# VHH binders against q09150: the designs that were tried, part 25

Target 1, 302 residues: q09150
Amino acid sequence: MRKEYLVSHIEENAHQADIYSLNVVAGNLWSASGDSKIKKWSIGDAEHSLVEEIDTPHKLGVHHLATSLDENVVVSCGFGQDVYVWNPETNEFRDLGNNAQHPSECWSSCISPDGQTIAFTSVDGRIAVWDNPSDCKISELDTKGKFGLCIDYSPNGRFIVSGHQTGQLFLISTETGRLFHVLSGHTSPVRSVAFSPGSTLLAAAGDSKMITIYDVLSGDQVGQLRGHAAWIFAVAFNPVGDLLLSADVEGKIKIWDIDTMECISTQSETDGAIWAVAWYKNGFIVAGADKSIRWYRAAATE
Short names: E, the ipSAE of ESMFold2; O, the ipSAE of OpenDDE; V2, 0.75 times the mean of E and O plus 0.25 times the DockQ between their complexes.

## First folded at step 11 (VHH)

Design v6 (framework vhh_etentamig_d1; at its last look DockQ between E and O 0.39; V2 from the best seeds 0.00; counts 0 for: pae E 7.4 > 2)
Fold by ESMFold2, look of step 11:
Structure v6 (fold): chain B 302 residues (1-302), chain A 122 residues (1-122)
Amino acid sequence: as target 1 above (302 residues)
Amino acid sequence: EVQLLESGGGLVQPGGSLRLSCAASGFTFSSYWMSWVRQAPGKGPEWVSGISGSGGSTYYADSVKGRFTISRDNSKNTLYLQMNSLRAEDTAVYYCAKSGYVYLSSEDFDYRGQGTLVTVSS
């Protein structure tokens, strides 16, 4: 079934530079930008008012943000390959990138659902898992120089997946700390990975202009979503797990039905790159190069 | 339609300098990361450098770090590459590309023009 989505709100110039990351958690939208700021926005009202503005120590901007489900642990990753772990209630930061125990320069990160572990990728291809309370490394996988561009933690806490410049995906069991599957299907950089909310599927997308859906336990490719004409930098499953949201560097936004593997909506409200997407209620949120946050809501169906 | 027009190449001695330019049109230039990619005769493409839409974030291949500087002027829709301390191995056709953020070694780089030849010899 095809659906229509309409812009319900635009926060113009929400940041002073490109917005690279969006997270919806605990009634807030978190945004992170090349202006080195993190901002929190209210989801629960139509104004989506700014709740808090945080100046980060990142000197070259923030390209990735991860938040725990309870908002008590935040990890920010900068273009300078610096990573900070902080508690937003106290505004205390620790510089993960300067800890001599982690492998090398960190690039992207994710947090376990309970906030207890942090996983990160690096430019030199190491994938490390870190115990947050003790500030020590639990495990490491060496991909032998394959720059890790993106990473996600499954909602059930059992898996971590990373996407790499080579097109490879490494699926790691958190129970064993060891490689569970190497997923094939991409031969070009993977820019975004996401687990479904039930943790049974994962989506991967990037410069191939297609989205591949995998069954987590078997490692089998179970679908391909084709239709984007440009590189895809963001994918996200909705909270039910039956829809996938994707956006590309030319401003196209697509909604996919996971049961049929078909595109059910396409939106094109800007020509600029969209770097980040998120679901909320019966709609979605996008942000990118135009420095604005665009809120969409599903149109009434008849 | 998208157009990218490279210029500024030429013949230089080892240790010399050149500045490349890329004029962009047909898209919102300031909204995109831009990259320089080079291709030596008989070899595959090699990513050289990338710069964010605002110009605040830059990245370089290991082979050119410390010698090359990428920059942009968003008021003129122009991308630049300042190349210093040139070596024979820098000889290549240089292309600019509309790109995503951060380094990519990828066959997906989009070359709109002929590129500009840089020859480092003698």
Scores: ipSAE 0.013, ipTM 0.442, lowest interface PAE 7.4, mean pLDDT 84
Fold by OpenDDE, look of step 11:
Structure v6 (fold): chain B 302 residues (1-302), chain A 122 residues (1-122)
Amino acid sequence: as target 1 above (302 residues)
Amino acid sequence: EVQLLESGGGLVQPGGSLRLSCAASGFTFSSYWMSWVRQAPGKGPEWVSGISGSGGSTYYADSVKGRFTISRDNSKNTLYLQMNSLRAEDTAVYYCAKSGYVYLSSEDFDYRGQGTLVTVSS
């Protein structure tokens, strides 16, 4: 069944450069931009007012942002391959690059549900898991030079998945620290990965313009979502897990029904790249090259 | 069909300048990051510079920072690389590439042009 969404709010010039990452945590939206700023926006108010602006130490901008569920840990990855952990209580940045034992060339990061573990991908193909705040390495997988472009932590905390330039996905068990699956289905870069809320499914998308849905435990492909005409840079499951949100570099936003594997909505308000998406309430948020944050709501149904 | 056509290469003396152009067609040019990559004889590809779709963000390899300038004209679907203070080690075939923003890898593209040869020699 087709579903209609409407633009409910646009924050124009939310940042001074492209917005590359969005995270909805509790009642807030977190955004990160090439302008080296992280911003926190209210979800609860209709105006989605700016709550906080953070000047990061990143010199070349931020392209990945991970926020813990309790908002006590914020990890940012920059274009300079620099990584910082921000403490909201103290307003201090911890430079992980200053740790000689910390992997260099980090690109993407995710935080465990309990906030105690941070996982990273690196340009040279490492997937490293570190304890926070001790900065002790828990585990590391070497993919042998396969650039990790994206990473996600399962909501149940049991798995980490990373997408790589080769199109491969590496699914790691956090219980053992070992490789659980190497997932195939893509032969071009995977730009975004996302677990379903129940941690049972995994979505992966990228330059193939296709979204592949995997069963986490079996590693089997359970679906392929076709319809995008450009590189997909963001995917996200809704909180219930029955819908998937995706966006591509040409500004197309699609909503997919996970049961039917069909596209049930397409938004085309912009031609600029959408780099990041997030669900909130019964709607969703997108951001990208036009420097705006666009909020969508489900159309009222009788 | 995606097409990228590089031009502007040639022979130049050390310290000289060249301006490369890349004419793009077959895709929404302004939506994509674009990169310059180069390959010297006997060496692997090297990422040189990247620019965001809007042109608002530019990035450079350390080896060319301060000497090269990447720009684009979206109205003309053209990518540029101004190369100043050229050195012998800049000798390479230069390619423009349709890219994502993961510029750290010279392979972050789905299409690359035929390239234009830049030779820096006294």
Scores: ipSAE 0.761, ipTM 0.884, lowest interface PAE 0.7, mean pLDDT 94
ESMFold2 (binder alone), look of step 11: mean pLDDT 82; pTM 0.836

## First folded at step 13 (VHH; framework vhh_gocatamig_d2)

Design r10 (at its last look DockQ between E and O 0.87; V2 from the best seeds 0.00; counts 0 for: pae O 3.2 > 2)
Fold by OpenDDE, look of step 13:
Structure r10 (fold): chain B 302 residues (1-302), chain A 119 residues (1-119)
Amino acid sequence: as target 1 above (302 residues)
Amino acid sequence: EVQLVESGGGLVQPGGSLTLSCAASGFTVSSNALAWYRQAPGKKRELVAGITRGGSTVYMDSVKGRFTISRDNAKNSVYLQMNSLRAEDTAVYYCAAYSYLRYSGSDYWGQGTLVTVSS
């Protein structure tokens, strides 16, 4: 069954550069941009007003943002391969770890549901897990030079998954710190990965223009979503887990029914690349190259 | 194929000026964050100046007020204007590009150009 979505709000020039990351947590939208700023937006009001603007110490922009569920920890990754942890209470930034253990060539990051663990991918193919706030490295997996482009933490806290340049996904058990699965299905870079809310499914997408759905425990492919004509840079499950949101570099947004593996909606309001997506309430949010944040709502059902 | 080619380096006296150029191919400079790095003998490579995708600039403290980073979209190039050069500015200067679209295992770097400041 097809579903209709409407643009409910556009925040023009939300940032001064491309917006590369969006996170919805605790009723707020967090955005990060190439302008080296992090912003917090209200979801509760119709205007989605700016709540907070953070000037980061990133010199060359921010391309990944992770926010803990309680908003007490914010981790940002910059183009300079620099990583910072922001404390909302003190409004202070700190480097992760010390000089000897600082993550090198860091690219993507995610935070555990309890906020106590931060995981990173690196350009040289390492997947590292750090304790927060002790800044101690807990574990590290070396993929031997396979650039990690994206990473996600399962909502149940049991797994970490990373997508890599080779198209491979590495699924790590947080209980053992060991590799749980190497998932195949892509032969080109994986740009985005996302766990379902129940931590039972995993979605992966990238330059293959295809989204692969995996069973987390078995590692089996359970579906492939085809329809995008360009590289996919973002995927996200809705809170219920029955829908998947995706967006590509040509500005196409697609909503997929996970049960039927069919596309039930396509949005094309922009020709600019969309780098990030997020669900909120009964709608979703996208942002990208046009520097705007677009809010969508589900149309009234008959 | 992505390439960065630096030029403009050379020998200059203290107080002198140089302009470094970096010609980019395989990508557009307007779509990427760009930076100049330098590496002096026996020292680590360090960020000298950067320009974000949005056009904001950043400089290391020791070069503020003396160096200017800019880009020319038409020429697909990035530049570093260096004024009031000092002996401590002697280094190999490298142009770097950062791309969110990159899928290689490394950032894009030029081969470098040598700047020698000596009386």
Scores: ipSAE 0.034, ipTM 0.493, lowest interface PAE 3.2, mean pLDDT 91
Fold by ESMFold2, look of step 13:
Structure r10 (fold): chain B 302 residues (1-302), chain A 119 residues (1-119)
Amino acid sequence: as target 1 above (302 residues)
Amino acid sequence: EVQLVESGGGLVQPGGSLTLSCAASGFTVSSNALAWYRQAPGKKRELVAGITRGGSTVYMDSVKGRFTISRDNAKNSVYLQMNSLRAEDTAVYYCAAYSYLRYSGSDYWGQGTLVTVSS
């Protein structure tokens, strides 16, 4: 069944540069931008209101942002190949780039739901897993020079997946610290990966203009979602896990039914790239090159 | 095809000025964070100056007040104005662009231009 979504709010010029990352957690929307700022926006009382503006130590802008479920640990990565871990209540930043065990030229990071474990990709293809409390590396995978463009931590805490310039995905077991699967299917850079909320599926998308769906345990490709005409930089499962949201560099937004593998909605509200997406309730939020945050809600179904 | 070409390096006396230019092709300067780095013999490459896509600038402490980064979107170019030059500023200077569309480690670096501050 097709669904209709409507723009419910546009926050124009929410940042002074592209917005590369969005995260919905603990009653807030977090946004990260090439203007080197991170902002918190209310998604509860006083919805859309700016709660806090954070001046980060990232000198060349922020492009990746991850938070623990309780919001007390945040990891951010910037264009200067810098990575910080910090506590939003204090805004005290710890520079992970000064640690001798830190991967060179970090690009993307993720954090476990409980904030205990951080993982990083690097330009030179290393994937490091880091114990946050002790600030030390606990494992590393060398992909032999395959630039790691994106990374995600499974909601059940058992897996980390990274997407790379070659189109390969590396799925790592957090229990063993070792490679679990190498996933093929893409032959072009993978720009976004996401686990389903049950941690049984993962989605990968990028420059191939398609989205692949994998069964996490078996490593088998179980579906392909085709329809985008441009590079896909963001994918996200909804909280139920039955829908996937995707967006491309030409401003197309698509929603997919995972049970049928069919596109059920397409939105085209902007000409510019959409870099980031997030689900909220029965709607979603997008942001990108036009510096705006767009909020969508499902249309009435009665 | 992505390319950054630096120019404007040369020999200059202490206290002098020099303007470095970086011409970009294959991508738009306005869509990127831009930076100048330098590397002196036997030292690590270090960030000298940067400009975010939003226009905010950053400088290393030793060059603040002496160097100015700017961009010209119409000419698709980035500049580093270097004033009050010192011997310690001697290095190869590299232009870099940072794009979210990047997929290789070498996509957005120039070949470098040598600046020598003699005496």
Scores: ipSAE 0.392, ipTM 0.692, lowest interface PAE 2.7, mean pLDDT 87
ESMFold2 (binder alone), look of step 13: mean pLDDT 81; pTM 0.818

Design r11 (at its last look DockQ between E and O 0.85; V2 from the best seeds 0.00; counts 0 for: pae O 2.7 > 2)
Fold by OpenDDE, look of step 13:
Structure r11 (fold): chain B 302 residues (1-302), chain A 119 residues (1-119)
Amino acid sequence: as target 1 above (302 residues)
Amino acid sequence: EVQLVESGGGLVQPGGSLTLSCAASGRTVSINALAWYRQAPGKKRELVAGITRGGSTVYMDSVKGRFTISRDNAKNSVYLQMNSLRAEDTAVYYCAAYSYLRYSGSDYWGQGTLVTVSS
């Protein structure tokens, strides 16, 4: 039941500022930082070498990054309320921030599994869904001023979920474009949301210091994970869906068994805030305020 | 919450220099970027210069080569050295802070300091 993880690699000074987002896609790690850079790292080699460095048009740093499964679309959100879509083939950015049709004060974004839809949250509480690359708005939900801090797209493409400052989660059906559920369970800001690989469960965490697990279809709470002593800024399901990874602003990393709803591992190698986490193979990756990328591997089970 | 207090504004002749300062207090550990904005009478507020925690800078075109933004993380302060000032630089200058936490749902702004460039 208990799992041991070891640090396998540390990339010191991976960025020049805090690293706020990590995405593992197609065997690569993508990172985004307050230094306004996006970087791509190899997963296949033991050194996890830098593959690509992208200078973004963001003026004041990047705090959210979404990458399509085929790596053909990269969406970044910056502190200047600016949003860019990067084309890896042309190395060109298109500015979505100046588009009058886009929500003002955009904060978080996610990409559909097929790469054809981009969803956004905004500070003024709008959840907007856009067609890519036409940049035509498909749908929009107005939560009436509830700041959307995070957003995720279900792997099956059927749902979008956003977490908000009020602690509420809005689950939207992509089929209808309408609100499917308003999920309760938090009374403080939700900083991170994540669907399980099967799109059956949803995890939400934030300033409440707890993680709530929801059944996507029924909207019911199926569990609460308690143990963090600080605000949680990142949660992610492993590829199998039986484990959940979480990290908080005090640098604590926890692995949870979804079946038992118990913490099976805690890591505390850093005292700096961890803003982002990602799974890879049987291990995981974290990054945050110390500007490093830390790679963990599961210890061999006897 | 983060509070910002500007200082250093005043009257200066064309070609003169001023240094603006902004001190941040509160939950400053969450601040990623600091910036200076300005608003002239009858005009929209515009970004003058910005600096990330890592030291990356941005400037509006009209101030490049004349203005320099710098940051002291230990003092939670940002500065704007303004050289070769012009009449068109006359404005209220505002300090802005951008936090990843943003639990209030808004950016943080100072009250502003007036810079007047006149002969």
Scores: ipSAE 0.063, ipTM 0.556, lowest interface PAE 2.7, mean pLDDT 91
Fold by ESMFold2, look of step 13:
Structure r11 (fold): chain B 302 residues (1-302), chain A 119 residues (1-119)
Amino acid sequence: as target 1 above (302 residues)
Amino acid sequence: EVQLVESGGGLVQPGGSLTLSCAASGRTVSINALAWYRQAPGKKRELVAGITRGGSTVYMDSVKGRFTISRDNAKNSVYLQMNSLRAEDTAVYYCAAYSYLRYSGSDYWGQGTLVTVSS
């Protein structure tokens, strides 16, 4: 079924630079920007209201953000190849990027559902898994120099997937800390990966302008979603797992029905890149190069 | 895909001034930050100053108050105004660009421009 989504709110100049990352967690929207700030916005009471503005130690801007489900652990990665783990209640930042025992060239990060482990990609092709309470490395996969551009942790806690400049995806078992599958299908940089909420599917997209869907356990490609005319920097499954949201560097937003593998909505409200997307309630939120956060709601259907 | 060209280096007396320029070309969309680094002979390359697209700046401690970084987003250019130059500022100065579109193992770097502060 075709669905319509309409812009319900635009927070203009939400940041002073591009907004590269969005996360919806625990009744809040988190945004991270090239202006070196992270902002928290309400998605519950007083929807759209700025709850908190955080000046980060990232001196050249923030491009990746991950939050634990309880909001007690935040990981951020910046353009200066710096990474911090911190608790937003205390604003105590722990520097993971300047130590030989930490991945000093981290690019992207994710957090386990329980907040106990953090995984990173690196520019030099290492994928590190880190125990947060003890502040030590649990495991590391060396991809032999394949720049890791994106990473996600499965909701069931069993897998980590990273996407790389070569188009390869590395699916790691968290139980063993070792490689589970190497997934093919892309031959260009993979910019975004996402697990479905049931942890049975994962989506990968990037410079190939297509989205590939994989069965997690088998490693088989089960679908390809084609229709974007530009590089895709963000994908996300909705909480039910029946829809996928994608956005590209020319401002196109697409919603896909995962059961049919068909595009059911296309939005084009801006010409600038959309770097980040998130689902919330029966709608979604996007942000990117125009420094604005755009909120969409599903239109009533007949 | 992004090329950086520095200019403006040269010989200057202590206490003098220079302006370094760096022009970016190619795929300059989403360059979030531009920075100047320097490397003196036998020393490691160090960040001198950086500026984000939003206008936020960072400076190393020894150059604060003497150097000013500025950015012209329309011209895709970054400038380093260097005042009250000292002998220890002698180095090759490199322009660097940080982009979210990065997919290679290296940030974008210029070829460098030599600054010599000497009587």
Scores: ipSAE 0.663, ipTM 0.841, lowest interface PAE 1.2, mean pLDDT 88
ESMFold2 (binder alone), look of step 13: mean pLDDT 81; pTM 0.821

Design r12 (at its last look DockQ between E and O 0.76; V2 from the best seeds 0.00; counts 0 for: pae O 3.4 > 2, unsure alone 62.4 < 65)
Fold by ESMFold2, look of step 13:
Structure r12 (fold): chain B 302 residues (1-302), chain A 119 residues (1-119)
Amino acid sequence: as target 1 above (302 residues)
Amino acid sequence: EVQLVESGGGLVQPGGSLTLSCAASGFTVNINALAWYRQAPGKKRELVAGITRGGSTVYMDSVKGRFTISRDNAKNSVYLQMNSLRAEDTAVYYCAAYSYLRYSGSDYWGQGTLVTVSS
């Protein structure tokens, strides 16, 4: 059973400021922080050693990070509304904020699994889809001023979803480049969206303190997960897709069974915000306002 | 209600010093960065100095060595010590705050405080 989780490692002061983003890919944990650094940490050993530290050109801090499955393409967004695309192996940064084809101020970004397509939200409510090899915009959805706070790319590559300050979600087909569904249910800012690994469900959460679950193809809401007492800034499906991880601004962590729509575990952190979560093979990882990365492992059942 | 309030502006002779202060209130989470911007008449607003919660700083080239930014995280306050002031430093100086809780189209800005460097 995966009902009980125990802290297995704490990397105190992993960064010098809040940690806003975590991404697990290719045997590494990537972390991004308001200290303007991105760091890679080993997943495979109990000490989770620092593999690499990257000084980014983001002068006021980094708050969103996305990586391709092969780790060859990274997109990062910062508080200065600056966006860079880069390959960590070559250390060459491309500044999308000064690109002539990029007229809006970016906030959040995602990347397709193969690294070929980048999508990002903007402060003025535009959602841009960008072809990475040709370095040009493929399409754009104009939401008429609805600030886009979060965005995710489906694992099957077919959909992009964004969450906005109005509570609306915009689901875009990557095949057509056009709006597929507008999803309702939240009336407050949506802070985190995530596709299930099969790309059949998506979760959205934010300032409403609830998590909504949608069927991707129909656009129907198929569940609500209630129990958080504070704003939710991070949600993630596990690799199987049967569990959802969520964390709030008051340090509560919850695990949800997607088949029953019920909370099966609650962990309490400090009273500081948890901004980011990620699953890994042995459990999950959280980080936030206390500058620390906490690794949890599922307890064995007998 | 979120507020940023600047103080400390005024008239000073070339070579003189001023300290600008900005108090941020109404924030319920950490402010990731606090910064000073300035806008001279007929010019674009430009970043003068910034400081992250971790203490990392950035300065525009023309003020390096003359200006020092600092912050007090417990008071949510940011300070700009301006030394060896020159006529080209004359501008309205604005305090800015950068927070992950942002949900509107604008970051948080103060009303500005005028600094005039002249005889």
Scores: ipSAE 0.693, ipTM 0.837, lowest interface PAE 1.1, mean pLDDT 88
Fold by OpenDDE, look of step 13:
Structure r12 (fold): chain B 302 residues (1-302), chain A 119 residues (1-119)
Amino acid sequence: as target 1 above (302 residues)
Amino acid sequence: EVQLVESGGGLVQPGGSLTLSCAASGFTVNINALAWYRQAPGKKRELVAGITRGGSTVYMDSVKGRFTISRDNAKNSVYLQMNSLRAEDTAVYYCAAYSYLRYSGSDYWGQGTLVTVSS
């Protein structure tokens, strides 16, 4: 069944450059931009007011942002392959990118549900898991030069998945630190990966213009979502896990029913690339090249 | 094939000025960040200036007030206006391009252009 969504709010010029990452945690929206700023926005009020603005040490912008569920740790990745961990309590940054003790050439990161582990992909194809805040490496997988473009941590904390330029996904068990699956289905770069809330499904998308749904335990493909005409840069499951949100570089936003594997909504209010998406309540948020944060709400169904 | 081509380097006296240019080509998408680096003999390559797609800039401390980085997004080009040049500015200057859409797993660098500041 088709669903209708309406734009409920637009924050014009939310940043001074492209917005590359959005995270909804603890009732707040976090955004990161090429302007090297991280911002926190209120979800509770209709105006979605700016709550906090953080000037990061990134010199060339931020393209990935991970926020712990309790908002006690924020990890940002920059175009300079620099990584910082921000502590909201102290307002201090730890430099991970320029420290020989930390992964070099870092590109993407994610935080475990308990906030005690940070995982990274690197340009040279390493998937590394580090303890927070000790910054000790727990494990590392070497894919032998396959650029890791994206990474996600399962909500149950049991798995880490990364997408790579080859189209491969590497699913790692956090219990053993070992490779659990190599998932196929893409032959072009995977730009975004996301676990379902129950950690049972995994969505992957990228330059193939399709989204593949995997069963996490078996590694089997359980579905393919086709409909995008351009590279997909963001996918996210809704909190219930029955819907998937996706967006591409031509500004098309699609909502998918996971049960039927059908597109049930398409939005196209912008022609600019959308780099990031996030769910909130019964709606969703997108941001990208037009520097705005766009909020959508589900239309009332009678 | 992605290419970065620098130009504008040369010999200049202390106090003089130079403008470096870098043209990026071979990309299917817009460049997100552009930067200039330099490497002097026996020293590490260091960031001189950077500029994001949105126009935010960064400079190393020693060049603040003297160097200005700018870009033309339509041409995927970056420029470095260097004023009040000093002997310590002598180095090979490299152009760098960063793209969120890159898939090669590498940063993009030019071949460099030599800037010599000498009496």
Scores: ipSAE 0.052, ipTM 0.506, lowest interface PAE 3.4, mean pLDDT 90
ESMFold2 (binder alone), look of step 13: mean pLDDT 79; pTM 0.796

